# VHH binders against DExH-box ATP-dependent RNA helicase DExH16, mitochondrial (SUV3), part 5

Target 1, 187 residues: DExH-box ATP-dependent RNA helicase DExH16, mitochondrial (SUV3), of Arabidopsis thaliana (Mouse-ear cress) (q9smx1r213to399)
Amino acid sequence: LVEDILKVTGDDVEVHTYERLSPLVPLKVPVSSVSSIKTGDCLVTFSRKDIYAYKKTIERAGKHLCSVVYGSLPPETRTAQATRFNDETNDFDVLVASDAIGMGLNLNISRIIFSTLQKYDGSETRDLTVSEIKQIAGRAGRFQSKFPIGEVTCLHKEDLPLLHSSLKSPSPILERAGLFPTFDLLS

## First folded at step 26 (VHH; from bb4 with S52Y)

Design cc1
Fold by OpenDDE, fold request of step 29:
Structure cc1 (fold): chain B 187 residues (1-187), chain A 122 residues (1-122)
Amino acid sequence: as target 1 above (187 residues)
Amino acid sequence: DVQLVESGGGLVQPGGSLRLSCAASGFTFDEYDVGWFRQAPGKEREFIGAIYWHGRDTWYAVSEKGRFTISRDNSKNTLYLQMNSLRPEDTAVYYCAAGEYSDYLDFESDYWGQGTLVTVSS
């Protein structure tokens, strides 16, 4: 599809195919307690309100401090937050983020934790697509890093079936392409 | 009753420094993020910066780089604003605010102080 679009515009395209070099392990149990949060965790949610609510909840437990990443942050702030999260010399070893982590950010995430597998798309609350789940989950683990094995799970056990089925499913055929959306709906 | 009481304002010469304090009472201070705002004559209130409840994370307005430092002492229920290299354009009423939840883009305040006047003039 992208190639077709570019053909119409007369642009050259270079296609890169990437293969995951580090394993991703979907966990069979949820992270049901803040006490189970660990270094390198990234809690994924889809509203600004929830991001900061979880940040506070996690930090109030006294074991971790949280960086945050979401699309409506200024780029320099996002970069700073990502850098802080990746910095092993500080206590900000947990990330609370939106699906903004799925693209364009260098984040050393050990484990992805979905707070939910549903998202408001501007008209209704829907399940995340297989592609969305895979893109987000795929951010866990990094080859030849301190987190060579990525893990992914949910806060709620009810979401685990969808997570597991999505990860086992083939990626859907791309039917539409566009610019990465702004995250104005994060509220 | 919830109270935020600013102090430390006054007249200062350009290039001078001033340290504002905000004494909080009537609520659990260390459960709230707190921040500073200011309002100059004829202008809208503007965000200066804030600090999370644990005191280990601060953020500032883009326009405030390096001159202002926010800190807090939860044992004293006090918020501080260290202002250096003050300029005439810094003249304003400075307000402290407390919010249960704040983010880097929009500090939503639950409580406000009455403000303290800072005048920077030769």
Scores: ipSAE 0.824, ipTM 0.908, lowest interface PAE 0.6, mean pLDDT 91
Fold by ESMFold2, fold request of step 29:
Formats: structure tokens, sequence, C-alpha cells
Structure cc1 (fold): chain B 187 residues (1-187), chain A 122 residues (1-122)
């Protein structure tokens, strides 16, 4: 039994093992209005100003409250925001975040929604790379969570082709190097 | 003719409590985030905390130790600060402020009150 267990996990790539139980579904329909936001959504944007603008827009609609996560938040605040988002006993059931959502936080995200597939990288506005798209989208769904199947889409229909083509590229999980903090404008 | 008017300041003994109020007029109160600042003699104005327009999301300066509680009542156009376990170093002029777009790291104020003095002394 030890040999069988070791052979199942023998690649020593622990992230790949859990990928088989956490499928990611790219949606064909954008989230075109705030009325389509639902519990467990994470809206990804790439400036602190936009994070708080989206928070206000979503909250003004009166159906959800938003937690926020971005790189320049103090660590204790990021943890409190993540805990509040995961807590099913309150109304903070939507997350608005930068691509820093992988900063060691346990986030029970059902659906990733890209507000844009472009970011300012400190010198120019550019398209997200395939690696960036895969790492962000891969945060939806988690093995043995409330949302084991993750969904991903965009706010704008014109972004869907790049999203879908990027997700079809090979090896999304091995590309989760620590590149995102250096490309995140919210650090 | 926006007005923010603080009240409830005064002299209190160490270990005591005070409740400050900020009455707002001349604008749509429930469209604004509101917060509290203080300025001790010889010091810079210091953020205490704030609460979003809907009243459901409150945050405090990282340095706060949990003795102060912020709340608002949109039906009365009023912001509150409950201060407990007061210490002499809490002696300051306390100001309320209102802003349209605030974030947890930066309260952008559009309007200020004139302040209310809190003195904590035996």
Amino acid sequence: as target 1 above (187 residues)
Amino acid sequence: DVQLVESGGGLVQPGGSLRLSCAASGFTFDEYDVGWFRQAPGKEREFIGAIYWHGRDTWYAVSEKGRFTISRDNSKNTLYLQMNSLRPEDTAVYYCAAGEYSDYLDFESDYWGQGTLVTVSS
C-alpha cells in the first residue's frame, strides 16, 4: 500500500495531483451587467482605483457586498478580507481583486470574471500573457470545497476569444511561478 | 452648504467612555463614506477609521487597538464614534469627514467638520 500511494504521488508535483479533482469551465457568455453577479464571484481588475469602483457599483445594486484583495493591503487586512469572503454567514459573498489573489490566501472562488485582459505593467498597457491568464483563472474552484468546479469568463464578449485560446494552451499549473506580483500594478 | 457638525466632546476621566456624533446636512448622506480623524496638540492629523455609505463595512487604522467603534445611521444623517477605556493620550480634537470614493488605505475627504475637543484627564 505504501508503494501504491507513493506511485500515485510519485511525480512530486503536488499541485498537479489536485488538478484532476478541480475542473475549470470556460464560459461562452460574458457577465455583461451587475445583475449577473452571483455568490462566489471574483471580479479581477488591475488597479486599486478600479477595485473600489467595481465594489461600489456591485454594492449599489443592493444584492451583494464585496471583499477586496490587492497586493498593497497589509497582510492582516488581506487575511481578514479573505476570511470574510469565505464566511457563509455574512453578505460579503463577492470578491473584487487584483491578480495578487494567489498571495497565499485560501479563497473559495466559484467564478473568475476578468474585467479586462490588459494591464499596465509599469511602462505600457499590454495584454495579459497566457501564463497570467491561466494562473488567475485557475483560482476558481478547489478540491473538496463548496465550489469544486470553477468557472471563468469576462465582462466583455470581445475578450472571450483570448481567454479561451489561452486556456487551451498546455501546462497551466506549472506556470504558477511568482511572476504576478512583479506585473501587478496594485503592489 | 454642506455641514458636518461634531458633538459629544468634553472632559472625561481615564478609563471612561464618550460617544461622539457627527450630524450631516446639505448633501445626500447615504451616498458618502464617512470617517473620523483626530489631532493631538503638536501632532499631525491621524486617521481613526471610516464606514462605507451603506453602513455595512467599517475599517480602522492599523494602529487602532479595538477601543473605538464607528457606526452610522443613514435615517438620521449621523455618524458616531464610541470611545471606550479612554487614556490621556486620546486627548485631541476629533473631526468627522465625508468622501465619495474611499479605499481601505486612503480616505479621500471632500468635506470636514470643525472638530470637537476630547480631554482625558484626572
Scores: ipSAE 0.680, ipTM 0.853, lowest interface PAE 1.1, mean pLDDT 83
Fold by OpenDDE, fold request of step 29:
Parts: sequence; C-alpha cells; structure tokens
Structure cc1 (fold): chain B 187 residues (1-187), chain A 122 residues (1-122)
Amino acid sequence: as target 1 above (187 residues)
Amino acid sequence: DVQLVESGGGLVQPGGSLRLSCAASGFTFDEYDVGWFRQAPGKEREFIGAIYWHGRDTWYAVSEKGRFTISRDNSKNTLYLQMNSLRPEDTAVYYCAAGEYSDYLDFESDYWGQGTLVTVSS
C-alpha cells in the first residue's frame, strides 16, 4: 500500500533490507531542551506544522540550522534536504523529520529524538507500533559511517518507557526482511 | 482580516527597473517569512525569492539571482522587490506571500496577495 501510494505521488520507492550491524543505544534520559540538541540529531515528529515549529525553535537558539524531511515534499526537495543535512561544510547539522526519513534517503543521523510516540493514523491518534518505533529508531547510526553508534531517545520522559519496551521487543521476521518508512501526507 | 496588497506594477521598457511593494495587515508581519512569486500567462506560478521574518537573510531562485533584491521593513509591515535589468520574459503578475514557517528549500505560504501586473515591453 505504501509503495503504491508513493508511486502515485511520483516518489521513488526503495524497499530497503536492513541488517543492524551497528549498535543502537536507547538513552535513559530525554532531550528536554534545545540546548541539548547536538550535531547529527534527528528530531522526529508527525506533522508539517510541528516540523517547522521545531525547526524554528531550534534555529532561534542560534547553535544549529535544521533541514526538514517529510513525506509530502517533492522528491527533489527531499533529496536536497537530505544532502544539506549530510553536508559537513554547512551549518545544517540537525534534521527535523517525519517517519519519511527512510524514503530512499541516505541520512547520517547520530541520534533519533522522538518528539512524540503518538501519531494520527487517519482515523485516530494512537501510539506508534513497535515496528514503527524500530523502523524510525533504526535510522540512527550506521555501520562504518561517521556515526557508528546510534542513539535514540525522546523529548519527554513519559515516552521513554514505550520507547524502551518497544526496542527490547523481538523484531518480526518481516521487519528483518525489509524495512520501509510509512507514507504520510503532511500539510 | 489578513491582507497582502501588492503595488508598483506597470509598464516598463526592457533594461528598466521597477520596485514592487507589498503591504501587509491583519497579522503579525514580523513573525512571518515573506516572499515573491510571479505567474506569466499560460505558465505556472514560480518562486522568485523570500526573506526571513527577521529580515537578515534572503534566498532566491537561481534564475533570478543578481537582478532581483528582496527586502522588508517590519516597522511598516512592507515587503519590497527591487527588479533591475528587466526583460520581456519578466512580464507576469507578481504576488507576495507570507508564511509562518519557511525554509531555503521550501517556502510554505499561508497568505497570498492579489498580485500586481508587470509588463516589460518596448
């Protein structure tokens, strides 16, 4: 379904099979302030409004500039955003993104920060599934990359239990066979 | 009510210059990024450039870099577009836009003006 939607929208769909070769470290403390944001951070949220709001908030602090990635971005824009984030020659060292961070993008993410572990699924607001959490969290760190060890945490401490329990859960066989980000239409 | 009103359009000869203004009202102007677009007859609306809410940084479409300059006066709730070395292909309706959140790679507009016609012709 996701692939079909992405094809209709003209996005390049790539199904990736991921084998986690590098450790992913769930942090026991949240990132509770803008001052705690670090280079390579990816703040994950699930609305366009929130994405840009966080971008503005982070940038106003004057230490980081943010690229943004979400599903409804034109493919060329999304690619440009990813390129900018990965570019070590500029000051865009933070990413604010939805779960679209896996849509054929090669992102050098050091740490994933969930702004929330809930999302609107088209009918109701619900907790992210274990699969969704693992898919997103798994974008942190990459074997033989700038960030060989990935980290994952939340903005809010109340979300940490769900994060930790999800990451400790066994991965479904299908997830091991291939991971793909969910499509979201952010407006 | 939110309002963006462009002015300064008109007929100008090739090589000439024109300065457009956009007067904003009905919202907190200095909290919005603002920019200029244009639409020629039979063509899609295209981005010209934009300026951040604080007025310190601007970005432009590659095709317009160097000839067009965007500025703003937050004390007057006004956005400006200085156009130099105008060409016949610059003939279009020019629109100002305001967005609460924008990026160099993605200008998101919440409000639009009605547009002002610029005609470049000998």
Scores: ipSAE 0.094, ipTM 0.548, lowest interface PAE 3.0, mean pLDDT 87
Fold by OpenDDE, look of step 26:
Structure cc1 (fold): chain B 187 residues (1-187), chain A 122 residues (1-122)
Amino acid sequence: as target 1 above (187 residues)
Amino acid sequence: DVQLVESGGGLVQPGGSLRLSCAASGFTFDEYDVGWFRQAPGKEREFIGAIYWHGRDTWYAVSEKGRFTISRDNSKNTLYLQMNSLRPEDTAVYYCAAGEYSDYLDFESDYWGQGTLVTVSS
């Protein structure tokens, strides 16, 4: 579909197919509490308020400091946040982020933790699609990195079935391309 | 009603010291990061420094490190700015600000004070 659209516009298209070289392990148990957060964790949520709320909650425990990544951050700030998170010489070893973690950032994430599998899409709160879940979960672990095995789980046990079923599902055929609301438009 | 009220501004000679205060009300002060800005005549507002909600960590603009010290007393809902070795170029209106969600990479202000004038002159 994307190729077809680009053909209409006359743009040159270079398609790259990537294969995951490191395993992704969906965990059978949730992260029971914020106190169970570990170095390299990325807690994923879908509002700015929630991102910073979790950041504060995590930092109040006194074990970790958090960097944050979301779409409305200036690019230079977003890059700085990523750099800080990847820097092993500081205490910012946890990331709280939206789906913006897929926006071309190099992030050394050990474990993805979904705070929720629902988000506001500009009109209603809905479940994340299989594609969205896979894209986000796929950010955990990196071949030949500090975290060669990625893990993914949820904060809430009730979200685990959807997570597991989504990860086992084949990637859907792209039937529609459209503009998605930016993070700033989300509550 | 949210209020940030700066005080302590005035005229001071070069090399002198001044301590500004910012009294906060109308919101949960100890849940907000707070900081100081200043704006000189004809110039843009610039960041001076800030302190985290818990009061344990501060960060400063590179240009202001060493001369200025920020502290807070959450029991009094008050933010402080200790300024030492003042220079004529420090002349500006000084503003306190509060942001619910910030860190040293990005201070985002939700509330602003009215400002207090600091004049450094012989």
Scores: ipSAE 0.181, ipTM 0.598, lowest interface PAE 2.5, mean pLDDT 88
Fold by ESMFold2, fold request of step 29:
Structure cc1 (fold): chain B 187 residues (1-187), chain A 122 residues (1-122)
Amino acid sequence: as target 1 above (187 residues)
Amino acid sequence: DVQLVESGGGLVQPGGSLRLSCAASGFTFDEYDVGWFRQAPGKEREFIGAIYWHGRDTWYAVSEKGRFTISRDNSKNTLYLQMNSLRPEDTAVYYCAAGEYSDYLDFESDYWGQGTLVTVSS
């Protein structure tokens, strides 16, 4: 727990500071081949069609089976998929998911892999925001979990600069000129 | 050239069991996901469940109550449906289906069998 008090003039301040409880490590190398997929990976994509296409591609390589999570899954099915992914005793040890992984699921993810840094938002395809990238990447690693240190990377090397710059950006919700510290997402 | 042929249907008493088979030919069976549907008289065809090409991932319609088990034997190009604790409401024509794009919520079939009638009655 970190609380920072900045030097202030003319006013007392209460500082509410939050820190990610688990380290997040941005990797420098993309996952360009299915042979680099490993247990605890979550491949993030943004269409149901792509989720099942990646599931098939990974499973055909013969080393992993995939659970899936996306927003339109019924709650009971979503819970069963998450439970199966978290279960160390079977080989459904890779997850292919949408950004729905950010809401209400207990998922023991070791590494987030972005298949793309674009999503369809209901009307057009657009780049992910810095906030969206941080929220999704932050799902890797959890305090008091199987994977306390999370990793994050992309399928494509061309996406790594945006991923890395987004993760280094300070949190705007805690920033105010001279009164709040900026937080960097640390590995 | 592609064929799916169901067998094992017939008359069974309530509480009984029945095992349906679906023999596949004319395509590479272990590259396709396969599943079962049924159609009761006067009703729309309903999905029962399916199993992925590798045989390791089986799922069932949300309405399924756990009495049915799907399996496949890729060495025999055959899909199975084990039905237990049968009830008169299970009376229907049972169809097997194959597709190359399977979604847990939407099994889209490329090929259909002709169906086998199951009648549950005393």
Scores: ipSAE 0.660, ipTM 0.848, lowest interface PAE 1.2, mean pLDDT 83
Fold by ESMFold2, fold request of step 29:
Structure cc1 (fold): chain B 187 residues (1-187), chain A 122 residues (1-122)
Amino acid sequence: as target 1 above (187 residues)
Amino acid sequence: DVQLVESGGGLVQPGGSLRLSCAASGFTFDEYDVGWFRQAPGKEREFIGAIYWHGRDTWYAVSEKGRFTISRDNSKNTLYLQMNSLRPEDTAVYYCAAGEYSDYLDFESDYWGQGTLVTVSS
């Protein structure tokens, strides 16, 4: 995946093109059954209650144990959960997480699975934005890691069209008419 | 009826060790998460730690300093608490608890034991 990052320095505008170092493969088949969960999966959901409900469901199936990551976890606990997920020597090989997976954690995720493309944002339930979908999906796969090719799909087939269209869309920041996005001055 | 019965409490000197047991009956033990709490005189009941139903995932209160170890034996319907390097501040009534809907930040208890007293003094 190729993404352009705009850098604005005072009145100057520079375009810097960055290529994602590992492939991201949007899958055409949903993960409709817990039996299809695999090592390296990250199931993304957006409430703490759902995180633990999915953990219980996956663990009851008897093939995987789950680490969890979400924003209200204490930092030390969050780091321990990430370390446990990355550790190849144990059975905690599936992650159930919120969009907090981008909070500076090194996570060896093979496949992102969206449980839903909606979230409660503190006042209402809304669809994820294109930017949110792309940022979360981009967490799958890492250059020179156990999972160099990243995959992304949904739990439910009815969510796949929005996932696929979002991954094909240009960045909303890049399409903004009349103004370039504002960046912190880089000096 | 559902019962959780703690045992192994008593008087122990500072620096000593004690192993508490919690015997469960009247429910399917290996379908429940189980954990330990304690209540010192004049204080609120505080969470110590818990272990998931399958016995392969334990967690402890953030304040826990690594002196306590929780385990379970589903074949004996028993939960354990190994307590080492005991201090006078560990004096409390220790309770076991069981619940179906635990998370790492909130152990929701459906059932409680009656408690066992641990006294740590010279």
Scores: ipSAE 0.678, ipTM 0.850, lowest interface PAE 1.1, mean pLDDT 83

